# VHH binders against Sushi domain-containing protein 2 (SUSD2): the designs that were tried, part 9

Target 1, 195 residues: Sushi domain-containing protein 2 (SUSD2), of Homo sapiens (Human) (q9ugt4r445to639)
Amino acid sequence: RLASAFGDPHFVTFDGTNFTFNGRGEYVLLEAALTDLRVQARAQPGTMSNGTETRGTGLTAVAVQEGNSDVVEVRLANRTGGLEVLLNQEVLSFTEQSWMDLKGMFLSVAAGDRVSIMLASGAGLEVSVQGPFLSVSVLLPEKFLTHTHGLLGTLNNDPTDDFTLHSGRVLPPGTSPQELFLFGANWTVHNASSL
Key: E = the ipSAE of ESMFold2; O = the ipSAE of OpenDDE; V2 = 0.75 times the mean of E and O plus 0.25 times the DockQ between their complexes.

## First folded at step 2 (VHH; framework vhh_7mjh_2)

Design m9b (from m9 with S53T G54S; at its last look DockQ between E and O 0.65; V2 from the best seeds 0.00; counts 0 for: pae E 15.5 > 2, grease 24.6 > 24.2)
Fold by OpenDDE, look of step 2:
Structure m9b (fold): chain B 195 residues (1-195), chain A 122 residues (1-122)
Amino acid sequence: as target 1 above (195 residues)
Amino acid sequence: EVQLVESGGGLVQPGGSLRLSCAASGFTFSSYAMSWVRQAPGKGLEWIGRIYTSGSTSYNPSLKSLVTISRDNSKNTLYLQMNSLRAEDTATYYCARHPWGYSYGLEYFDLWGQGTTVTVSS
């Protein structure tokens, strides 16, 4: 099942729910205790090619870890307009090859603007540059049913519980924009748990 | 020719240290995850540890405190540092290559060295 986040940013949950959240900070896109999968994203104002800052926020970085795997962060590169990939907080160089076998994951970089990450669990991520922001897609195998939490919702074929807070409280469908903002803010990453 | 050649084995006293080397040739060494495996006389194969292309490592929990695996891609060489050696560490030590895609949980090897023998005795 596929979930995505893109633009200013717009979210499409695993169960197909659409919403927009324009917070600034680091947020939990996905947590799955099944494999201790964690996907986090950073939202910031964007910088246009002419150097002008956008009024709205978008994703500027995505980080992923599963279990005791390596930690991979994909972020916008301000110097080149492309992507930078960090492995355990160190910038990777892809001058010799475009792929790496990492601990617990496979990493592939295409054309400097797209990164694919395949995890040992079968979960996959694709991060790409789209305008001044990143787009992220997360693909999960069926075994993750009922085991996901975060901004990308609970994968269970029930869109009515996609706005689940970290407390477990479910906000109803049709929640107001103000409440949706609080929903997004509820999934802020604490500094101690930042990837 | 694609091959792995271990070296550095020999006789060592209990409590001693030893560093084994594995020289790779005939393939792009930096593109492959590598493991060390050993076989004691009359016993089965025992996995020691693994190093990924990133340099990250994974170890057998029973041996983790006594071994360190590293690699030098510029020399196409894999290393195994062993400390505080005991008689039970007497074995033939092999380096082995993981096939592409090992990060997905593949637990097999597609290339082996001929091995180097380590004997720990007073």
Scores: ipSAE 0.134, ipTM 0.576, lowest interface PAE 2.6, mean pLDDT 90
Fold by ESMFold2, look of step 2:
Structure m9b (fold): chain B 195 residues (1-195), chain A 122 residues (1-122)
Amino acid sequence: as target 1 above (195 residues)
Amino acid sequence: EVQLVESGGGLVQPGGSLRLSCAASGFTFSSYAMSWVRQAPGKGLEWIGRIYTSGSTSYNPSLKSLVTISRDNSKNTLYLQMNSLRAEDTATYYCARHPWGYSYGLEYFDLWGQGTTVTVSS
């Protein structure tokens, strides 16, 4: 099953719920204890060509680790407008190759603006450039049913619990924009959990 | 053209240390996960450990405290450091390349070296 985050930033959960959360900081997109999968994203204002910040925020980085895999971060490359990949917090060069077989994942880079990651569990991520921000798609195999948490929602074919807070409390359907911001802010990454 | 060549084997006294090298040629070494495997005389293959393109490693749990795998991508060379050697470590040691793709590459090797023999004896 597919979930996405793109634009300013607009989220489509695994069960199809749409929302926008215009926060600033690092957030949990997905945690799944089944395979110890963790996906985090950074949201910031964009930088315009004149050096000023955009009014809203969007995703500028995403990081992933599953179990004891390598840690991969994909972020906007401010100098070139493409994507930059960090492997265990160090910049990874693709000048000699467009792919890597890493610990616990397979990584592929297309044209400097699309990064694909396949994880040992069968989970996949695709990251691409969208204007001043990045776009993230996450694809999960069926075994993750009922095992996900975070901004991309609970994968259980029931969109009414997609706005589940860190505490386990569920915000009801029809949540106001103000309450959606509470949901998004609730999934803030704290320093000890940052990838 | 495409090959792996092990070196550094020989006779070592018990308790000693030895560093094996594996020189890669004819392919992009930095793109592949690599393993060390050994075979004692008359025995089956025993996987020692693997090193990923990132430099991260995974080891056979029974050998984990005795071995260290490293790589130098600038020299296209894989290394195996072995410590506290015992007579049962006498074997032919091979380096091997994993094929691409996580699902297939960690349980299968598509390129082998010729091996280097280590004998641990007084």
Scores: ipSAE 0.000, ipTM 0.257, lowest interface PAE 15.5, mean pLDDT 77
ESMFold2 (binder alone), look of step 2: mean pLDDT 86; pTM 0.867

Design m9c (from m9 with T57E; at its last look DockQ between E and O 0.74; V2 from the best seeds 0.00; counts 0 for: pae E 4.7 > 2, grease 24.8 > 24.2)
Fold by OpenDDE, look of step 2:
Structure m9c (fold): chain B 195 residues (1-195), chain A 122 residues (1-122)
Amino acid sequence: as target 1 above (195 residues)
Amino acid sequence: EVQLVESGGGLVQPGGSLRLSCAASGFTFSSYAMSWVRQAPGKGLEWIGRIYSGGSESYNPSLKSLVTISRDNSKNTLYLQMNSLRAEDTATYYCARHPWGYSYGLEYFDLWGQGTTVTVSS
């Protein structure tokens, strides 16, 4: 099942719910205790090609870890375009290779603007540059049903519980934009848990 | 030709140290996870440790305190540093390549070296 985040930023949950959240900070896109999968994203104002800063926020970095796997972060290079990939906080160079067999994951980089990450669980991520921001797609196998939390929702074929807070409280589908902002803010990553 | 070639083996006294090398050729070494495996005379294969392309290491718990695996991707070389060697460390040591992408088991390799023999004796 596919979930995605793109633009400034628009979210499509695993169960097909659409919403926009323009918070500034680091947020939990996905947590799954089944494999201890964690996907986090950083949202901040973007920089246009002419050097102008955008008014709205968008995703500028994505980090992923599963269990005791390596930690991979994909971020916009210099906030002006292109991708930079970090492995366990160290910048990677792809001048001589386009893929790496890492601990618990496979990493590939295409044309400097798209990164694919395949995890041991079968989960996958694709991070690409789209304008001044990143687009993120997360693919999960069926075994993750009922086991996901975060901004990308609970994968269970029930869109009515996609706005689940960290506490487990479920907001209704008709939740106002103001309450949706609070929903997004509720999934803020604290410094101690930042990947 | 795709191959691995171990070197650095020999005779060493108990308590001594030794560093083995494994030279890779014919493939993109920097992309592959690599392991060291050994076989003592009359015994089965024993996994020593693994290093992924990004440098993350994992070890056999029984050997972790005595060995260090490293790699130099610029030289296409894998290393095994062994310290405080004992008679029971006498074995032929092999470097082995993990298959591309999705090899998460310790027993799966798609390329082996010819091995280098280490003898620990007074």
Scores: ipSAE 0.035, ipTM 0.471, lowest interface PAE 2.4, mean pLDDT 90
Fold by ESMFold2, look of step 2:
Structure m9c (fold): chain B 195 residues (1-195), chain A 122 residues (1-122)
Amino acid sequence: as target 1 above (195 residues)
Amino acid sequence: EVQLVESGGGLVQPGGSLRLSCAASGFTFSSYAMSWVRQAPGKGLEWIGRIYSGGSESYNPSLKSLVTISRDNSKNTLYLQMNSLRAEDTATYYCARHPWGYSYGLEYFDLWGQGTTVTVSS
């Protein structure tokens, strides 16, 4: 199943719930204990191509690790446009190759605009540039059903529990924008858990 | 022509050290995960260890204290450092390439070198 985050930032959960969370900082998009999959993102104000700063925030970086895999971060490349890829916190060069077989994942880069990451579990990420921000898609195979947490929601074919807090408490249906900010802030990445 | 060529084998005394090399040609070496495998006379293949494109390593637990795998992508070369060698380490040593997309759980090799023989004796 597919979930995505794009724009300012707008989220579509695995079960189809749509929401906007205009926070600033690093957040858990997805954790799945089944394979020890962790996906985190950074949200910041953007600079438009016309030089003005956006009023809201959007995603500027995303990082992924599954189990003891290598750690990959994809972020916006400053001033040059396109994407920059970091492997275990070191910038990669794709001058002589466009793909790499890493520990626990397969990394592919197309034309500096699109980064694909395939994980040993069958999970996949695709990252592309969208205006001043990233667009991130996460695809999960069926075995992840009932095993996900984070801003991209609980994958269980029931969107009513997509706003599950870290404590396990579910925010009620009809959640206000103020309560959605609580949900988003609840999934803040702390220093010790940062990828 | 796509190939792997091992070198650096030979006779070594017990307790000695030896570094094997594997020269890769005809493919994008830096993209692939690579392994070392050995075969003692009259025995089956034994996996030694693997080094991924990004430099992460994984070893056969029974051999981990004996060996270190490294790669130099600028020279398209894979290395095996062996220390404190014993007579039981006498074998033909092969480098091998994991297939494209290995991270999807494929557990085989699609390219092998011819091997280099290491003999440990007094």
Scores: ipSAE 0.205, ipTM 0.676, lowest interface PAE 4.7, mean pLDDT 81
ESMFold2 (binder alone), look of step 2: mean pLDDT 85; pTM 0.862

## First folded at step 3 (VHH)

Design a1 (from m9c with T28R; framework vhh_7mjh_2)
Fold by ESMFold2-Fast, scan of step 3:
Structure a1 (fold): chain B 195 residues (1-195), chain A 122 residues (1-122)
Amino acid sequence: as target 1 above (195 residues)
Amino acid sequence: EVQLVESGGGLVQPGGSLRLSCAASGFRFSSYAMSWVRQAPGKGLEWIGRIYSGGSESYNPSLKSLVTISRDNSKNTLYLQMNSLRAEDTATYYCARHPWGYSYGLEYFDLWGQGTTVTVSS
């Protein structure tokens, strides 16, 4: 099952629900207790090549960890450089490396500034640049059915509960833009749990 | 040629320390996870520990207090530091490469060195 976040940022959940959330801060895209999988993203105004901020927000960084694995963050660098990868908070140089077998994850960088991560569970992430923001896709194998929470929804073949708050409360189908903003804000990352 | 060559073995007194080296050639060493494995005379293989491409380490719990694994990617070299050596540490020590995609795969090793012998005796 595929879920995505891109652009302004537009989200597509694992069960196919579409929504937009213009947050400013760090948010939980996905958490799954099954393997202690955490995917977090930062949303902020973009910076254009001339130094001006975009009016809207989008994803500028995404970080992932599963269990006791290494922590990888993929973020926007300068506009001419594309993507920057951090491993356990240290910047990686990919001038000489196209892939790395890390603790609990496989990392690869493809031509065109695309970063792919495959986790030990079989979960996968793909990160690329789309204009002033990141495009992020997450692929989960079937074993994650009923085990996901966060902005990318509850993977259970039922889109009516995709807007589930951290408390477990479900916002109903047809949620207003104001309520969708509340849903997104509810998945803000605590400093203590930030990757 | 894709190969691993161990060095640094020899005769050591009980309680002593020894550092083994493994020189890698013919492949992108920095990308791979690497392990140390030993085999005492007449015994099976015993995994010592692993170091991932990024420097994170995992050890056999029974050996963790006695050994440290490190790597120097600029020299394509893997190291094993051993301290407080006992007669039971007498073995042939191998460095081994984990296959591409090991972090999400099932196969453990796809390349082995020829080994270096450590004898702990007075």
Scores: ipSAE 0.549, ipTM 0.845, lowest interface PAE 1.7, mean pLDDT 83

Design a3 (from m9c with S30Y; framework vhh_7mjh_2)
Fold by ESMFold2-Fast, scan of step 3:
Structure a3 (fold): chain B 195 residues (1-195), chain A 122 residues (1-122)
Amino acid sequence: as target 1 above (195 residues)
Amino acid sequence: EVQLVESGGGLVQPGGSLRLSCAASGFTFYSYAMSWVRQAPGKGLEWIGRIYSGGSESYNPSLKSLVTISRDNSKNTLYLQMNSLRAEDTATYYCARHPWGYSYGLEYFDLWGQGTTVTVSS
């Protein structure tokens, strides 16, 4: 099952719910206790090639760890608009197509404009540049059914509970934009859990 | 030529220490997870430990307290530091490369060195 986040940022949950959340800060895209999978993203105003800030916000970084695996962060590089990859907070350099067999994950980089990560569980991430922001896709195998939480929703073949807060409280269908902002803000990363 | 060449083996007295090296050539060493494997005379292969391309390590729990694996990607070299050597550590030591994308949960190797012999005797 595929979920995505792109643009300003627009989210599509694993159960197919669409929504927009213009956050500023760091947020939990996905948590799954099944494998201790954590995917976190940073949302902020972008910068265009001319240095102008964008009117909206979008994803500018995404970080992932599963269990005791290595930690990989993929972010927009300064004003270049390309991707920068950090491995356990250290910046990596890629000049051509490259790959690394990391602890608990496989990392592949295509010319600095696309990063693919395959985790030991079979979960996958693909990160690319879309305008001034990141486009992020997450693929989960079926064993994650009923085990997901975060902005990308509760994967259980029932979209009516996709807006589940950290407390377990569910926002009902027909949620207003203001209530959707509450949902997004509720999934803010706490310092103790930050990647 | 794609190859791994071990060095540093020899005679060591019990309680001694030894560092083995494995020189890699002909491939992008930094991309691969690498392992050390040993074989005592007349016995099967025993996996010692693995170091991932990023430097993270995992070890055979039975050997964890005796060894440390490290790598120097700028020199294309893998190391095995052994301390407090015992007679039962006498073996031929091999470095081995994991196939890309297969290091997780698998003890599969697609490239082996020729081995270097360590003899621990008093």
Scores: ipSAE 0.459, ipTM 0.789, lowest interface PAE 2.0, mean pLDDT 84

Design b10 (from m9c with E57D; framework vhh_7mjh_2)
Fold by ESMFold2-Fast, scan of step 3:
Structure b10 (fold): chain B 195 residues (1-195), chain A 122 residues (1-122)
Amino acid sequence: as target 1 above (195 residues)
Amino acid sequence: EVQLVESGGGLVQPGGSLRLSCAASGFTFSSYAMSWVRQAPGKGLEWIGRIYSGGSDSYNPSLKSLVTISRDNSKNTLYLQMNSLRAEDTATYYCARHPWGYSYGLEYFDLWGQGTTVTVSS
């Protein structure tokens, strides 16, 4: 099952719910206790080629770790227009290699600034550049059914509980823009848990 | 030619230290996870430890305090540092490559060196 986040940023949950959340900060896209999978993203105004910031926000970085795996962050290269990949907070070079077998994950970089990550659980991530922001897609195998939390929703074939807060409280379908902002803000990453 | 060549084996006194090297050629060494494996005379294979492409490592718990694995991607070389050697460490030591996509896959090794012999005796 596929979920995605792109643009300003527009989110599509694993159960197919669409929403927009223009946050500023770091947010939990996905947590799954089944494998201790964590996917976090940074949302901020974009920087245009002339140096001015965009009016809306979008994703500019995404980081992932599963259990005791290496930590990989994919981010927009500031003012250069490409992607940077960081492994345990150190920038990687792809001059002599296009792929790496890391602890708990496989990483590959394709022509056109596309980064693919495949985790030991079978979970997958694709990151690419779309304008001043990142486009992120997450693929989860069926064993994650009933085990997901975060902005990308609760994967259980029931979209009515996709706006579940960190506390477990569910916001009802037809949530207002103000309530959607509260949903997004509720999934803010705290310093102690930041990747 | 795709190959691994071990070196640095020999006779060592008990309590001594030894560093083994494994020279890789014919493939993009920096991308692959690599392991060290040993086989004592008349015994089965014993996994020593693994180092991933990015330098993270994992060890056999019974050996962790005695060994350190490292790699130099600029030299296409894998290392095994052994300290406080005992007679029980007498074995042929192999370096081995994990296959493409090991982190997601089920196959453990797809390339082996010829081995280098370490003898620990007085």
Scores: ipSAE 0.523, ipTM 0.832, lowest interface PAE 1.7, mean pLDDT 83

Design b12 (from m9c with E57T S58D; framework vhh_7mjh_2)
Fold by ESMFold2-Fast, scan of step 3:
Structure b12 (fold): chain B 195 residues (1-195), chain A 122 residues (1-122)
Amino acid sequence: as target 1 above (195 residues)
Amino acid sequence: EVQLVESGGGLVQPGGSLRLSCAASGFTFSSYAMSWVRQAPGKGLEWIGRIYSGGSTDYNPSLKSLVTISRDNSKNTLYLQMNSLRAEDTATYYCARHPWGYSYGLEYFDLWGQGTTVTVSS
């Protein structure tokens, strides 16, 4: 099952719900207690090629960890116009390798700013550059059914509960833009849990 | 030519320390997870520990206090530091490469060195 976040940013949950949330800060895209999977993203105004800020916000970094795996962050490299990959908070310098077998994850980097991560559980993450922001896709195998929370929704084949708050409260279908902002803000990353 | 060559084995006194090296050639060493494995005379293989591409390590719990695995990607070299050596540490020590994609559930080893012998005796 596929979920994605792209643009200003638009989200598509695992159950197919579409919504937009223009946050500023760090947010939980996905958490799953089944494997202690955490995917977090940073949303902020973009920087255009002439150095000016964009009016809207979008994803500029995404970080992932599963269980006791290495921690990988993929972020926009403002000066170079591409992607930077950080491994346990240290910037990686790719000399000639296009891939790395990390603890609990496989990392692959393609020319043209595309990073792929495959986790030991079979969960996958694809990150690419889309204009001034990141495009992020997450693929989950069937074993994650009923085990997901966060902005990418509750994977349970029922889209009516995709706007579930951290408390477990569900926002109803037909949620207003104001309520969608509340949903997004509710999934803010706290300092102690930040990757 | 894809190859792993161990070195640094020899005779060491009980309680001593020894550092083994494994020189990799013919492949992009820095991308791969690597392991150390040993085999005592007449016994089966015993996994010592693993180091991932980025330097994170996993150890056999029974050996964790005695060994440290490290790598130098600029030299294409894997290391095994052993401390407080005992007679039961006498074995042939192998470095081994994990296959492409090991981190998401592939088979354990696809390349082995020829081994280096460590003898712990007075």
Scores: ipSAE 0.527, ipTM 0.826, lowest interface PAE 1.8, mean pLDDT 81

Design b6 (from m9c with S53A; framework vhh_7mjh_2)
Fold by ESMFold2-Fast, scan of step 3:
Structure b6 (fold): chain B 195 residues (1-195), chain A 122 residues (1-122)
Amino acid sequence: as target 1 above (195 residues)
Amino acid sequence: EVQLVESGGGLVQPGGSLRLSCAASGFTFSSYAMSWVRQAPGKGLEWIGRIYAGGSESYNPSLKSLVTISRDNSKNTLYLQMNSLRAEDTATYYCARHPWGYSYGLEYFDLWGQGTTVTVSS
């Protein structure tokens, strides 16, 4: 199953629910205790060519770790467009190679503007640039059925519980924009657990 | 030519230290995870440890206190530092390459060096 987050930022859960959440900060896209998989993203205003912030927000960084794997962050470059990849908080340079076999994950890059990550569990991430923001897609094999939590929803073939809070409380389908903001805010990353 | 060539083996006294080198050629060394494996006379292969493309290391718990693995991607060279050597560390030491996609695959090695022999005796 595929889930995605793109634009300002629009989310599509693993069960196909669509919603928008204009957060500011770092959020849990996906947590799965099955393999201790964590996918976190940063949402912030975009920067226009004149240095002015956009009113809406979008994803500007995504980070992933599974179990005791290396930690990889893919982000928009601070000054220029394009992608920057960090391995355990250090910037990676891809001059002669297009791929790396890292601890617990396979990383590949295409011309610096598209990054693919395959994890030992078979979970995958694809990150690309879409305007001033990132486009992120997450692919999970069927063994993750009933084992996911976060903004990308509960993968269980039942979209009615996709807005599950950290407490386990479920917001019903047709939730208002104000309530969706609360759902998003509920999945904020705290400093101690940040990747 | 795609190959791995080990060097640095020899005779060393008990309690001594030794650093083995493995020179890689014919492939993009910096992309691959690499391992050291040893074989004592008349025994099976024993995995020592692995270093991933990014420099992260993992070790056989039984050997972790004895060894350190490192790599120099600018020289296409893998290293094995061994300390406090004992007679039971006498073995042929091999460097080996993990296949493309090892981090999510099942195959362990697709390329081996010829080996370098370490003898620990007085």
Scores: ipSAE 0.528, ipTM 0.834, lowest interface PAE 1.8, mean pLDDT 83

Design b7 (from m9c with G54R; framework vhh_7mjh_2)
Fold by ESMFold2-Fast, scan of step 3:
Structure b7 (fold): chain B 195 residues (1-195), chain A 122 residues (1-122)
Amino acid sequence: as target 1 above (195 residues)
Amino acid sequence: EVQLVESGGGLVQPGGSLRLSCAASGFTFSSYAMSWVRQAPGKGLEWIGRIYSRGSESYNPSLKSLVTISRDNSKNTLYLQMNSLRAEDTATYYCARHPWGYSYGLEYFDLWGQGTTVTVSS
């Protein structure tokens, strides 16, 4: 099952719920205790082609780790406007190679600055550039049913609990835009949990 | 042609140290996870350890204190540093390549060197 986050940023959960959350900071996109999978993203204002700051926010970095795997971050480059890939906080070069077998994950770069990550569990991540922001897609195999939490929702074929807070509390269907901001803010990454 | 060539084996005294090398050619070495495997005379294969594309390592717990695996991607070369060698470390040492996509669930080797023999004796 596919979930995604793109644009200013629009989110589509694993159960198909659509919402928008204009956060500023680092947020949990996905946590899955089944494999200790963590996907975190940074949201901040973008820079438009004319050099002005955007009025909304979007994703500018995403980081992933599963269990004791390497930690990979994919981000917009501050100086070049392109895409950077970091492994355990060190910048990777793809000049001589288009793919790497890393500890606990396979990583490849395709034409057009598209990064694909496949984890040992079979979970997958695809990151590309969309305007001043990242477009992120997460693919989970069926074994993750009932094992997901975060902004991308609870994968259980029931969209009514997609707005589950970190505490396990569920915001009911019909959540207002102000309550959606509360949902997003509730999934903020704190200190020692940051990738 | 795609190949791995080990070197650095030989006769060493107990308590000594030895560094083995494995020269890779014919493929993009820097992309692949690589392992060292050994076989003592009359015994089965024993996995020593693995090094991923950018240097992260994992080891056989029984050998971790005695060995270090490293790689130089600019030289297409894999290394095995062995310290405090014992008679029990006498074996043929192989470098081996993990297949494309190994890191997401494939658990076998698709390329082997011919091996280099290490004899630990006085």
Scores: ipSAE 0.464, ipTM 0.800, lowest interface PAE 2.0, mean pLDDT 83

Design c13 (from m9c with S103T; framework vhh_7mjh_2)
Fold by ESMFold2-Fast, scan of step 3:
Structure c13 (fold): chain B 195 residues (1-195), chain A 122 residues (1-122)
Amino acid sequence: as target 1 above (195 residues)
Amino acid sequence: EVQLVESGGGLVQPGGSLRLSCAASGFTFSSYAMSWVRQAPGKGLEWIGRIYSGGSESYNPSLKSLVTISRDNSKNTLYLQMNSLRAEDTATYYCARHPWGYTYGLEYFDLWGQGTTVTVSS
């Protein structure tokens, strides 16, 4: 089951719900207690190749950890438009290798503009550059049914509960743009939990 | 040729320390997770610990306080530091490579060194 976030940023949940959330800050894309999987993203104004900032926001970084695995962050490199990969907060070089077997995850890089991560659970992430922002896709195997929370929704084959708040309260179908912003803001990452 | 070559073994007095090295060649060492494994005379293999491509480490809980694994990717070399050695640490020590995709695949080894012998006695 595939979910994605791209552009301004536009989100497609695991159950197929589409929405836009123009946040500024760090947000939980996905939490799954089944394997202690956490996927977090940063939304902020982008930087164009000529050094100017965009007026809208999009994803500029995504970080992932599962259980006691290594922590990997994929972010836009300043002013270059390429991707930069950090392992436990240290920048990685891919001059000598295109892949790495890390603790709890496999990481591969293609030509500096696409990063793939496969976790021990079988969950996967693919990160690429889309204009001034990141495009992020998350693939979950079926064992995650009923175990997901966050901006990418509740994977349970029922899209009507995709807008579930951190408290467990569900916003009803037909939610207004103002309520959607509240949903997004509710999944803000606090410093103590930040990857 | 793809190979691992251990060195640094020898005779050590009880309570002493020793550092083993494993030189890797013929493959992109920096990409792979690597382990140390030992075998005492007449006994089975005992996993000591593992170091992942990025430097994170995992250890056999029984040995954690006595050993440290490290790697130098610029030299294609894996290290095992051992402290407070006892007679029961007498064994042949092997370095071993985890296969591509070990993280989400089967946990086993696809390459072994020849081993280096450590003898702890007076």
Scores: ipSAE 0.482, ipTM 0.806, lowest interface PAE 1.9, mean pLDDT 83

